# Ledger of designs, part 11: VHH binders against o26951

Target 1, 206 residues: o26951
Amino acid sequence: VEYTHFKDLQALEMERGRLYETIVVTWDDSMVGNAAPIGVLCTGDDTVTLYLYQGTRTVENVLNNGRFTVNVTLDPLIFTDSTLGDLEEDMFSHYRDFLHLRGADAFFTAEVVSVKKLVKRDRFGESELHVVKARAGDVMRAESFRMALNRGIYAVIESLIAYTRAEFSDPLVLRERIAEMNRVARKVGGPREKEAMRRIIQALES

## First folded at step 4 (VHH)

Design m25 (framework vhh_7xy4_2)
Fold by ESMFold2-Fast, scan of step 4:
Structure m25 (fold): chain B 206 residues (1-206), chain A 123 residues (1-123)
Amino acid sequence: as target 1 above (206 residues)
Amino acid sequence: QLQLVESGGGLVQPGGSLRLSCAASGFTFSDYAMAWVRQPHGKGLEYIATISGSGGYTYYSDSVKGRFTISRDNAKNTLYLQMNSLKPEDTAMYYCAAGTDYFELESSEYDYKGQGTQVTVSS
């Protein structure tokens, strides 16, 4: 794949405040690659934040060397295979002193600025995670690039599908489905997705 | 206009409890990470706790871990701080703050800070 070099995340149309679904590639001291699906929060033109769970190879590698790449792909098999197991060594390519996902539609290099340890609380209890703030270096975009994936719009669409079927649905099931989609839109979406969910919920209450 | 209004402070005895509230207006509350910070008499700002816009992530300073709980109600545009096992060292003016970062906010990262609510812990 041939990439064009850009200076910042504007080339990927990543917007401040949105969380994008990506493949984060890290490596150990022997340059053995690791790939994981990880949401990446855009915090500026060249800054991002990651939420990395304790006990993963990704967090271990990031804390060890302070470097990684963020890779954009719409290939569902890459997300699936990197979750259910490990990608083969030939799935990683070298870019300077970084590894990246071979054939990614876009990727950028990142260097850690700071790390904070946090406690996440949800219905399943408490888990420890590391909040990694990083600065994007080189942004590389292929002609195949379409978008960095943000699931906020999908939460809105799923809510509307549920709303459209309201007359044929159990009211409790409908409300719980839309409530779950609202949690997703609040977490990853921007102002327009949040406003869309507000309108859907108001329509349900009327 | 963005506004933050703290309330719930007062005089309590050591070992007591207090719940602070911060009413937010003039911005989309759920888009902002929120923090509680405090300022003891004649000293600088001390970070207490941060909560992400969704409420899914929290961080606490070591001085309050296990005693204080930060929470938010995005439907009511309100931030809370539940303070238990209060100590004389917790005496300070307490402020809520808003920032664009979802995690620990330093004073230089606050977009806005309210007028504060006084907490005094004394026998």
Scores: ipSAE 0.000, ipTM 0.250, lowest interface PAE 11.9, mean pLDDT 84

Design m26 (framework vhh_7xy4_2)
Fold by ESMFold2-Fast, scan of step 4:
Structure m26 (fold): chain B 206 residues (1-206), chain A 123 residues (1-123)
Amino acid sequence: as target 1 above (206 residues)
Amino acid sequence: QLQLVESGGGLVQPGGSLRLSCAASGFTFSDYAMAWVRQPHGKGLEYIATISGSGGSIYYSDSVKGRFTISRDNAKNTLYLQMNSLKPEDTAMYYCAAGTDYFELESSEYDYKGQGTQVTVSS
């Protein structure tokens, strides 16, 4: 794959305030690669934030060396295989002193700026997570690049599908489904996705 | 339109307790995640805790875990911060903020922030 080098995240059309579904690649001191599906929050033209749970290889590697790559792909099998197990060594390519996902539509290098620990409590118990703020270095985009994946748009679409079948649905089930999609859109989407959900909810209440 | 009004700050001795309140108006309170953040004199904004709109998820910074408790009463449109075992290092202006479920450690991540209430911990 041939990549064109860009200076910031505008080349990937990543917008501040949106969380993108990516493959984060990290490595240990022996340059053994690790890949994990991780949401990446765009916080500026060259800044991102990651929320990493304690006890993962990704957190261990990020805290150890302060470096990683963020990889853009629409291949569902890469997301699935990296979740259910480990990717093989031949799935990683070298870029300078970084590893990245072989054949990614785009990737960028990242260096950690700060890490803060948070304790999360919910119905499933207490867990630790690390808020990792990082600065993007080199942004590499291939001809195959179409978009960085943001599921806020899909939450809106799924909500509209549910809405168009409201007449044939249990009202309580419908409201809960749209409420869940609204939570997704508010978590990962930008102002346009949030406005879309506001209109859908208003129409449902009319 | 949207208003956040903090109260409950004051002067307290080390080891003491304070309970802060934030009265919210002008929006559907239960639809918003709420946070407490603080700013010591001459320093940047420091994140303390976030609570989701339903109250089902809560996040704490390591510096206050076990000492502070964030809670909300959606029927009263009020956010609370129970502060126990206060230390001189807790001296700061305390602000409540409304926004996303995940709050950054910088003020630029908050949609709205109140006027603040001063907490001073000294002997």
Scores: ipSAE 0.182, ipTM 0.634, lowest interface PAE 4.6, mean pLDDT 86

Design m27 (framework vhh_7xy4_2)
Fold by ESMFold2-Fast, scan of step 4:
Formats: C-alpha cells, structure tokens, sequence
Structure m27 (fold): chain B 206 residues (1-206), chain A 123 residues (1-123)
C-alpha cells in the first residue's frame, strides 16, 4: 500500500467533537504489536483523546511508550479478530519506529501529551480508565481511503427505522430503542446527528 | 440566555472541607452532563469530575477520587462539588462546565463555562 503524507487530520475528514471507530496499534519493549478497536475522539486539527480501561495491553503499552498509531479500516473482520484474539505478527508493518496495521486505508502516528487516571462509578461499581491526550504526527492516506468510521449516522438511521414502524411496535420497546440510539449519537456524533435525534424524540413525544 | 454561576469557594486550612455550588439557567439542565474543572494560577485547566445528565454515572480524576463528590439536583438546576480533606495543591479557580457528550473530558470541548469561584488551601 502506497501512502501520501498529509499534515493533519483534515486529510481524513475527522471533525472536532466526533468519536471515530479505529484500530489502535501499540507495541511493547520487544516490539510485539497489539491491535485493539478503540474509539478516538477528534479534539482538533492534530489532537485526539482516547479513553483506555485499565488492565488492557493497549493501556500498558501506551503508558510505557507514550506512542501509538491510529488506523482507519472498514474491514469488519479486523475489528472482530482483534477483539476476539490477537492479530498475527504479519498484520503489522513498520513506519519509522512505529508499528501500524498492514494495509490500513489510512493511519497516523501519535505521541502522548498527557494522561489522566479517572475512576468511573455507576450501578455496576467502579472502573478505572486513562484519558490519553495525544498529538498526531504523520498522517498517511492511501488511495483506497474513503472515510473514518463514525457510528452516529447508524444511530440516526436505526432510530428512523424504529420510528417508521411505531404502529406495529410495543411503545415501551420503541422508546427504549430510540433512547439507546440517542445515547450513541450523543457519545460519538457531531452537531448534525445530535440535532437529528432531538427532532426524532420530539416527534415521538408529540 | 445560558448562565452558570459558581459559589462556595474561600480560604480553608489543609484537611478542611468546602462545598461548591453551580446554579444553571437558560437550558434544559438534565440534558447535559456537567463537570467541575479547575485552574491553578498560571497553569492550564485541570479536569476534576463529571456527572451524567441523569446523575447515574460519575467520573473522577484520580487525584480527587475518595476526597471529592460530584452531585446534582435536577429539580433545582444545581450542580455540587463536596470537597473533603483539602490539600494545598487543590488551590485553584474552580469552574463548572456543561457538555452534551459525557466523554467530554477535554476542558476546551465544554459548551459553556462559568466565571469561577476561588478555592485557596493554606496553613
């Protein structure tokens, strides 16, 4: 795969405030690669934030090395295989002293700027997570690149599908489905997805 | 117009307690996750805690976990921060902030911030 070098995240059409579904590649001191599906929040033209739960190899590697790559792919098998197990060594390629996902449609290098440890409390108890703020270095985009995946539009579309079948649905089940989709849109979507959900909810309650 | 008004700051001895309040108006309070952030003199903004719109989930910076408690009263449109076991390093201007995304832990990403209330912890 041939990549063209770009200066910032505008080349990937990543918008501030949206969370993108990516494969984050990290490595240990022995250069053993690790890949994990991780949402990446775009916070500026060259800045991102990751929320990493304690106890993963990804967080261990990020805290140890202060470096990683963010990889863009639309291949559902890569998301699945990296979640259910480990990717094979030949799935990682070198870029300078970084590892990245072989054949990714795009990737960027990242250097950690700051890490803050947070404790989340809810009805299920306590979970530790690390808020990792990083700066994008080199942004590499292949001719195959189409988009960075954002599931906000999915939430809107699924809500509308549910809404159009309202007369054939249990009202409580319909409300719960749309509430779930609204939570997704608020987590990952931009202003347009959030506005779309507001209109759908208003129509439901009218 | 949207307003966030902080209060409750002051001078306190190490080991003391303060309760900060933030009165919100001009928006549907329960739709917004709310946060407390602080800024020590001459430094950048530091995240303290976030509470979800419903109040069901809370998030804390490790430096304040176990000492500070974030809470809200949606009927009164008020956000609170109970601060216990205060330390000199807690000295800062404290701001409340409103966001639409409960992963909005970057202070620069908050939709709205108030004018702040000063907390000084000294012996």
Amino acid sequence: as target 1 above (206 residues)
Amino acid sequence: QLQLVESGGGLVQPGGSLRLSCAASGFTFSDYAMAWVRQPHGKGLEYIATISGSGDSTYYSDSVKGRFTISRDNAKNTLYLQMNSLKPEDTAMYYCAAGTDYFELESSEYDYKGQGTQVTVSS
Scores: ipSAE 0.223, ipTM 0.666, lowest interface PAE 3.6, mean pLDDT 87

Design m28 (framework vhh_7xy4_2)
Fold by ESMFold2-Fast, scan of step 4:
Structure m28 (fold): chain B 206 residues (1-206), chain A 123 residues (1-123)
Amino acid sequence: as target 1 above (206 residues)
Amino acid sequence: QLQLVESGGGLVQPGGSLRLSCAASGFTFSDYAMAWVRQPHGKGLEYIATISSSGSTIYYSDSVKGRFTISRDNAKNTLYLQMNSLKPEDTAMYYCAAGTDYFELESSEYDYKGQGTQVTVSS
């Protein structure tokens, strides 16, 4: 794949406040690659934030070397295979002193600026995560690039599908489904997705 | 119109306790995740805790876990921070903020931030 070099995340149409579904590639001191599906929050033209749960190779590698790449792909098999196991060695390519996903529609290099530890508590118990703030370096985009994946629009569409089937649905199940989609839209979406959900919820209450 | 008003700060001895309150008005409080953040004199903003809109999910900074408890009362449009085992390092202006479920955002990323309440922990 041939990439064109861009100066910042605007080339990937990543907008501040939106969380994008990506493959984060990290490596150990022996340059053994690791790939994981990780949501990346865009926080500026060249800044991102990642929320990494303790106990993963990704967090270990990021804390160890302070560097990674963020890879854009719409291939569901890459997301699936990297979650259920490890990608083969030949799925990683070198870019300078970074590894990236071979054949990604786009990728950017990232260097860690700061790391903070948080403790999450909910009905399922307590877990630790690291808030990793990083600066994007080189942004590389292939001609195959279409979009950085954001599931906010999916949450809106699923809510509308549920809403239009309201007559055939249990009202409590319908409200729980739309409430779950509202949480997704608020977590990953921007102002337009949040406004869409507000309108759907208002219509449901009418 | 949209307003967050913090209260409950003051001077305490190390090991002491304080309870901060944040009264929200002008928006639907129960629709927003709420956070406490602090700013020591001459330093940057430091994240403390976030509570989801329903109260079912809570996040704490590692520096305050086990000592601080965030809670909310949606019927009263009020956010709380119970601070126990206070240390000199906890001295800061404390702000409540409304916004997303995201954490450790810069102040410009929050939808609303109040005027703050000063906490001073002094021997």
Scores: ipSAE 0.365, ipTM 0.750, lowest interface PAE 2.4, mean pLDDT 87

Design m29 (framework vhh_7xy4_2)
Fold by ESMFold2-Fast, scan of step 4:
Structure m29 (fold): chain B 206 residues (1-206), chain A 123 residues (1-123)
Amino acid sequence: as target 1 above (206 residues)
Amino acid sequence: QLQLVESGGGLVQPGGSLRLSCAASGFTFSDYAMAWVRQPHGKGLEYIATISSSGSYIYYSDSVKGRFTISRDNAKNTLYLQMNSLKPEDTAMYYCAAGTDYFELESSEYDYKGQGTQVTVSS
């Protein structure tokens, strides 16, 4: 794959305040690659934030090396295979001193600026959460690039599908589904997705 | 119009306790994650704690874990912060904030922030 070099995240149409579904590639001191589906929050033209839970190779590698790549793909099998197991070594390519996902539609290099440790408490106990702020370096985009995946539009679409099926649905199940989709749209979406959800909820409450 | 009003701050001695409240209006409180953030005089904003919209997931900064407890009452549209074992280092203006997700941990990234309530820990 041939990539064109860009200076910032505008080349990927990543907007401040949106969370993008990506494959984050990290590596250990022996350059053994690891890939994980991780949401990446765009916080500026060249800054991102990741929320990483302890107990993963991704967080171990990020804390050890302070470097990673963020990879854009729409391939559902890459998301599935990297979640259910490990990607094969030949799925990683070298870019300078970084590893990235072979065949990604786009990727960018990232260097950690700061890490904050938080404690998450739930019914399963305490776990450590790391808030990682990083700066994008080289932004590489292939001819195949279409978009960085943001699931906010899908939350809106799922809400509309639920809304149009209201006559055939349990009202309590319908309202909970739309409420869940609203939480997703507000978490990952931008102003247009948030406005769409506001209109859907207003229509539901009318 | 969306509004957040903090209360409960004041002057306390080291080792004392305070309970802060944040009254929310103008939005569906139960749809929003809520946070407490603070700003010591002459310093930047510091994240303290976040609670999910349902109250099921709670995150604390290392500086306050074991001493502070965040909670919410969705029926009353109110967020709380119980502060125990207060230290001089806890002296700050305390703000509540509403965000779309409990991952919005920077104060500048919250949808809404209140006017604040001052906490001073001094002998």
Scores: ipSAE 0.000, ipTM 0.338, lowest interface PAE 10.3, mean pLDDT 85

Design m30 (framework vhh_7xy4_2)
Fold by ESMFold2-Fast, scan of step 4:
Structure m30 (fold): chain B 206 residues (1-206), chain A 123 residues (1-123)
Amino acid sequence: as target 1 above (206 residues)
Amino acid sequence: QLQLVESGGGLVQPGGSLRLSCAASGFTFSDYAMAWVRQPHGKGLEYIATISGSGGDTYYSDSVKGRFTISRDNAKNTLYLQMNSLKPEDTAMYYCAAGTDYFELESSEYDYKGQGTQVTVSS
């Protein structure tokens, strides 16, 4: 794959405040690669934030060496295989002193700026996570690049599907489904997805 | 328009407790993750805690874990921070903020921030 070098995340059309679904590639001291699906929050033209849970190789590698790559792909099998197991060694390519996902539509190098530890509590119990702020270095984009995946539009579409079938649904289940999609849109989406959800909820209350 | 009004601050002795409240209006409260952040005099903003729109997920800074509890009452459009075992270093102006489920230590990452309520821990 041939990549063109760009100066910042605008080349990937990443917008401040949106969380993008990516493959984060990290490595250990022996340059053994690891890939994991991780949401990446765009916080500026060249800054991102990751929320990494304790107990993963990704968090161990990031805390150990302070570097990673963020890889853009729309291939559902890459997301699936990296979650259910480990990618094979030939799935990783070298870029300078970084590893990246071989054949990614785009990737960028990242260096950690700060790490803050948070404690998450939910109905399943307590877990630790690390808020990793990083600065994008080299942004590399292939001609195959179409978009960085953001699931905000999915939340809107699923809400509309639920809404249009409301007469055949349990009202409590319908409201819970749309509320869940609204939380997704608020977490990952931009102003347009948030406005769409506002209109759907207003219509539901009518 | 969207408003956040903090209350419940005051002077308290070390080891004491306070409960802060944040009254929200002008938006669908349950759709917003809410956070508490604080700013000691002459210092930057420090993240304290976040609660998801449903109340199902909470996040705490390591410095307050086990001492502070964030909660919300969506029927009353109110956010709370229960503060126990208060220390002099907890002295700060406390703000509530609305935004995404994940907050960082920079105020520019919050959609909205209130006027604040002062907490002073001194003997």
Scores: ipSAE 0.421, ipTM 0.774, lowest interface PAE 2.1, mean pLDDT 87

Design m31 (framework vhh_7xy4_2)
Fold by ESMFold2-Fast, scan of step 4:
Structure m31 (fold): chain B 206 residues (1-206), chain A 123 residues (1-123)
Amino acid sequence: as target 1 above (206 residues)
Amino acid sequence: QLQLVESGGGLVQPGGSLRLSCAASGFTFSDYAMAWVRQPHGKGLEYIATISWSGGSTYYSDSVKGRFTISRDNAKNTLYLQMNSLKPEDTAMYYCAAGTDYFELESSEYDYKGQGTQVTVSS
């Protein structure tokens, strides 16, 4: 794949405040690659934030070497295979001193700026969450690039589908479905998705 | 129409306790994750804690995790922050925020932030 070099995330149409579904590639001291589906929050033209749970290979690699790549792909099999197991060695390519996903529609290099530790508590106990702020370096985009995946619009669309089927739905089930979609839109979407959900909820309450 | 009103701040001695409240209106409170953030005079916003929509998960910054407890009462549309073992460095304006979860922890701008309640810890 041939990539064109860009200096910032505007080349990928990533907007501040949106969380994008990506494949994050990390590596250990022996340059053994690891790939994981991880949401990446865009926080500026060249800054991102990741939320990584303790106990993952990704967090261990990020904390150890302070570097990773963020890879854009719409291939559902790459998301599936990296979740259910490990990608084969030949799925990783070198870019300078980084590894990236072979054949990604786009990728960017990232260097850690800061890490904050949060303590999560729920019915299963206490766990640690690492809030990783990073700066994007080189942004590489192939001609195959169409978009960085953001599921905020899909949450809005699924809410509207549920709303238009209200006549055939249990009111509690409808309410819970739209509430779930609202939580998704609030987590991953931007001002436009948040405004769309406000309008849907107002219509539901009127 | 969406409104957040903080209360419960005041002047306390070091080692004291306060409970902050946030009364929410104009939206379905139980659908939103809620957060407490603070801003010391002349400084930026600092994240304190987040609670999930159901109250099933809570998240704390390292600076408060053993001293502060976030909780909510969805039937009363109210968010709480129990603050124990208060220190002078806890002095700040405390804000309730809606439409936040851990994905937005580092944002300086929150969807909905109230007018705040002042906490002053002084001997």
Scores: ipSAE 0.423, ipTM 0.766, lowest interface PAE 2.4, mean pLDDT 88

Design m32 (framework vhh_7xy4_2)
Fold by ESMFold2-Fast, scan of step 4:
Structure m32 (fold): chain B 206 residues (1-206), chain A 123 residues (1-123)
Amino acid sequence: as target 1 above (206 residues)
Amino acid sequence: QLQLVESGGGLVQPGGSLRLSCAASGFTFSDYAMAWVRQPHGKGLEYIATISYSGGSTYYSDSVKGRFTISRDNAKNTLYLQMNSLKPEDTAMYYCAAGTDYFELESSEYDYKGQGTQVTVSS
């Protein structure tokens, strides 16, 4: 893949306040690569925030090295294989002193600016969450690049599918499904996805 | 249309307790994660705690863990912050905010932020 070099995240059309679904690539001191599906919050033209749970190889590598790459791909098998197991060594390519996902439609290098630890409590117990703020360095975009994946539109589409099947659905199940999609749209989407969900909920209440 | 109204602040002595409330209206409260953030006079915003839409998950800054408890009542559209073992360093304007599951957000990154309630911890 041949990449064009850009200086900031505008080249990937990443918008402040949106969470993008990416593959984050990290590595250990022996340059052994690791890939994980991780949502990346765009916080500015060259800044991002990641929320990393304790106990993952990704957080261990990020805290040790202070460096990673964020990779854009629409390949569902990359998301699946990196979740269910480890990607093979040949799935990683070198870019300067960084590793990135081989064949990604785009990627950018990132260096950690700050890390803050939060404590999460839920019914499964207490766990640690690391809020990682990082600055994007080199932004590399291939001709194949179409979009950085944001699932807000899919939440809207899934809500509409559920809504159009209302006559054949349990009303409580329908309302919970749409409520779940509304939470997704609010978490990751922008103003247009939020407005779409408002209209769907209003129609459901009519 | 959208409103967040904080209350329960006041003057309290070190070691004391306060319970803050945030009344929400104009949006579907139960669909939002909610946060408490504070701003000491002349300083930046400091993140305190977040609670998930259902109340099933809570998140705390190290500075308040063990002393503060965030909770919500979705039937009443109300967010709470129970503050125990208060210190002079807890003196700040306290704001509730609605948004995503994100943490350490700047004020411009919240969908909504209230007008605040003043907490003063002094002898």
Scores: ipSAE 0.428, ipTM 0.772, lowest interface PAE 2.3, mean pLDDT 88

Design m33 (framework vhh_7xy4_2)
Fold by ESMFold2-Fast, scan of step 4:
Structure m33 (fold): chain B 206 residues (1-206), chain A 123 residues (1-123)
Amino acid sequence: as target 1 above (206 residues)
Amino acid sequence: QLQLVESGGGLVQPGGSLRLSCAASGFTFSDYAMAWVRQPHGKGLEYIAVISGSGGSTYYSDSVKGRFTISRDNAKNTLYLQMNSLKPEDTAMYYCAAGTDYFELESSEYDYKGQGTQVTVSS
């Protein structure tokens, strides 16, 4: 794959305030690669935030070396295989002193700016997460690049599908489905997705 | 119009306690996750506690866990921060912030805060 070098995240059409579904590649001191599906929040032209739960190799590697790559792909098998197990060594390529996903439609290098530890408590117990703020370095985009995946529009579409079938659905199931999609749109979407969900919920309550 | 008004700050001795309040208006309070954010003089903002819209989930910065408790009363549109075992390092302007989602693995940063209430911990 041939990549063109760009200076910032506008080359990937990443917008401030939106969370993108990516493959984050990290590595240990022996340059053994690790890949994990991780949502990446765009916070500026060259800044991102990641939320990483304690106990993963990704957080371990990020805290150890302060560097990673964010990889854009629409291949569902890469998301699945990296979740259910480990990618083979030949799935990682070298870029300078970074590893990235071989064949990614785009990737960017990232260096950690700050890490903050949070403790989550709920009915099920206590868990720890790390809020990782990082700066994008080199942004590399292939001709195959279509988009950085954001699931906000899909939440709106799923809500509309549920809404248009309301007369054939249990009202409680319908409301919970739309409530779930509303949580997704609010978490990952922008102002337009949030406004769309407001209109859907208002129509459902009328 | 979304409005947040913080209160309850003041001067306290190390080891003392304060309870901060945030009065919210202009939006459906229970639909929003709420946060307490602080800013020491001449430093950046630090998110210290977050609570989900229902109150079912809370999140704490490691620096305040076990000492501070975030809570909310959705019937009164009020957010609280109970601060115990205060340290000089807790000296800061404290702000209330409203978010549109939970502060979890994929949460975004909060985009609004109120006027603030000053907490000074000094002997």
Scores: ipSAE 0.065, ipTM 0.560, lowest interface PAE 6.3, mean pLDDT 86

Design m34 (framework vhh_7xy4_2)
Fold by ESMFold2-Fast, scan of step 4:
Structure m34 (fold): chain B 206 residues (1-206), chain A 123 residues (1-123)
Amino acid sequence: as target 1 above (206 residues)
Amino acid sequence: QLQLVESGGGLVQPGGSLRLSCAASGFTFSDYAMAWVRQPHGKGLEYIAYISGSGGSTYYSDSVKGRFTISRDNAKNTLYLQMNSLKPEDTAMYYCAAGTDYFELESSEYDYKGQGTQVTVSS
């Protein structure tokens, strides 16, 4: 894959305040790669935040060497295979002293600026959450690049599909579905997705 | 229209306890995650505790873990922070905040509409 080098995240059309679905690639001291689907929050032209749970190879590698790459792909099999198991060794390519996902539509290098630890407690027990703030270095974009994946539009579309079938649906199930989609749109989306959800909810009440 | 009113602060000796309250109005309280954040004089904001809308999940900063407990009463639209084993380092203005998602703790702009409540730990 041929990449064009850019200075910042504007080249990937990543907007401050939106969370993008990416593959984060990390490695250990022996340069053994690891890939995981991880949401990346854009916080500026060259800054991002990740929320990483203790007990993963990703968090272990990030805390150990303070470096990773963020990879953009629309291939559902890469998201699935990296979740259900480990990607094969040949799925990782070298870029300077970083590893990245072979064939990614775009990727950027990242260096950790700060890490804050939080303790999460829920019905499953106590776990540690790491808030990782990082700065993007080199931004590399291939001609195949279309977009960094944001699921806010998906939430809007699924809400509309549910709405158009409301007559044949359980009203409680319908309202719960749309409420959950509204949560997603508010978490990951921007002003336009939030406005769309407001209109859908208003129509549901009229 | 979202309004938050903090109370319960004061002067306390090291090792003492305080319970802070946050009265919420102008929104459906149970639909929002809530947080306690603090700001020591001349320093930045520090997230210390977070609770989901249902109360089913909580998060704590390492600096307060085991000493502070966040809780909520959705029927009374009230958020609480029980602070035990207070240290001089806990001296700060304490604010409550409302947010929409517990996974975006540090990056979400919570609505800081309250005036805060001052906690001073000194002998």
Scores: ipSAE 0.033, ipTM 0.519, lowest interface PAE 6.8, mean pLDDT 86

Design m35 (framework vhh_7xy4_2)
Fold by ESMFold2-Fast, scan of step 4:
Structure m35 (fold): chain B 206 residues (1-206), chain A 123 residues (1-123)
Amino acid sequence: as target 1 above (206 residues)
Amino acid sequence: QLQLVESGGGLVQPGGSLRLSCAASGFTFSDYAMAWVRQPHGKGLEYIAAISGSGGSTYYSDSVKGRFTISRDNAKNTLYLQMNSLKPEDTAMYYCAAGTDYFELESSEYDYKGQGTQVTVSS
């Protein structure tokens, strides 16, 4: 794949405050690659934040090397295969001293700026989370690039589908589904998705 | 109309306890994740704890785990931080913040931040 070099995340249309669904590629001291689906929060023109769970190869590699790549792809099989198992070594390509996903529509290099450890508690127990702040370096975009995946618009669309089928639905089930979509839109979306959800909720006469 | 008003700070000795409160108004409180962040004099903002809109998930920085407890009362539009076993390094101005991402936020991303309440831990 042939990439054009850009200096910041505007080339990928990543906007501050939105969380994008990506494949994060890391590696160990022997340059053995690892790929994982990780949401990446855009925090500026060249800054991002990642939330990495303790006990993963991704967090181990990031803490050891302080470097990774963020890869943009719309291929559902890459997300699935990297979740259910490990990608083969031939799925990784070299870019300078970084590894990236072979055939990604876009990728950028990242250097860790800071790491903070958080403890998450919920009804399922306690887990450790590392908040990784990083600076994007080289941004590489292929002609195949269409978008960095953000599921905020999909939450809005699913809410509208549920809303237009309201007369065929249990009112409690409808309200809970739209409430769940509202949580997704608020977590990953921007001001426009949040405003859309506000209008939908108002239209439910609440 | 949107307001966050912190209270409960003060001077306390090492090993002491304080309970901070944040009264929220002007928005649908249960739709927002809430956080406590602090700023020592002359330093940047530091994330302390956050709680999801429903209260079902809580998050703590490692430095306060086991000592601080975040909670909320959505019926009263109030956020709380119970602070136990206070240390001199906990000395800071404490701010209540509202957001859609309940993980660590940069200071420039806290559009909904109150005036703060000062906590001083000294003997």
Scores: ipSAE 0.331, ipTM 0.729, lowest interface PAE 3.1, mean pLDDT 87

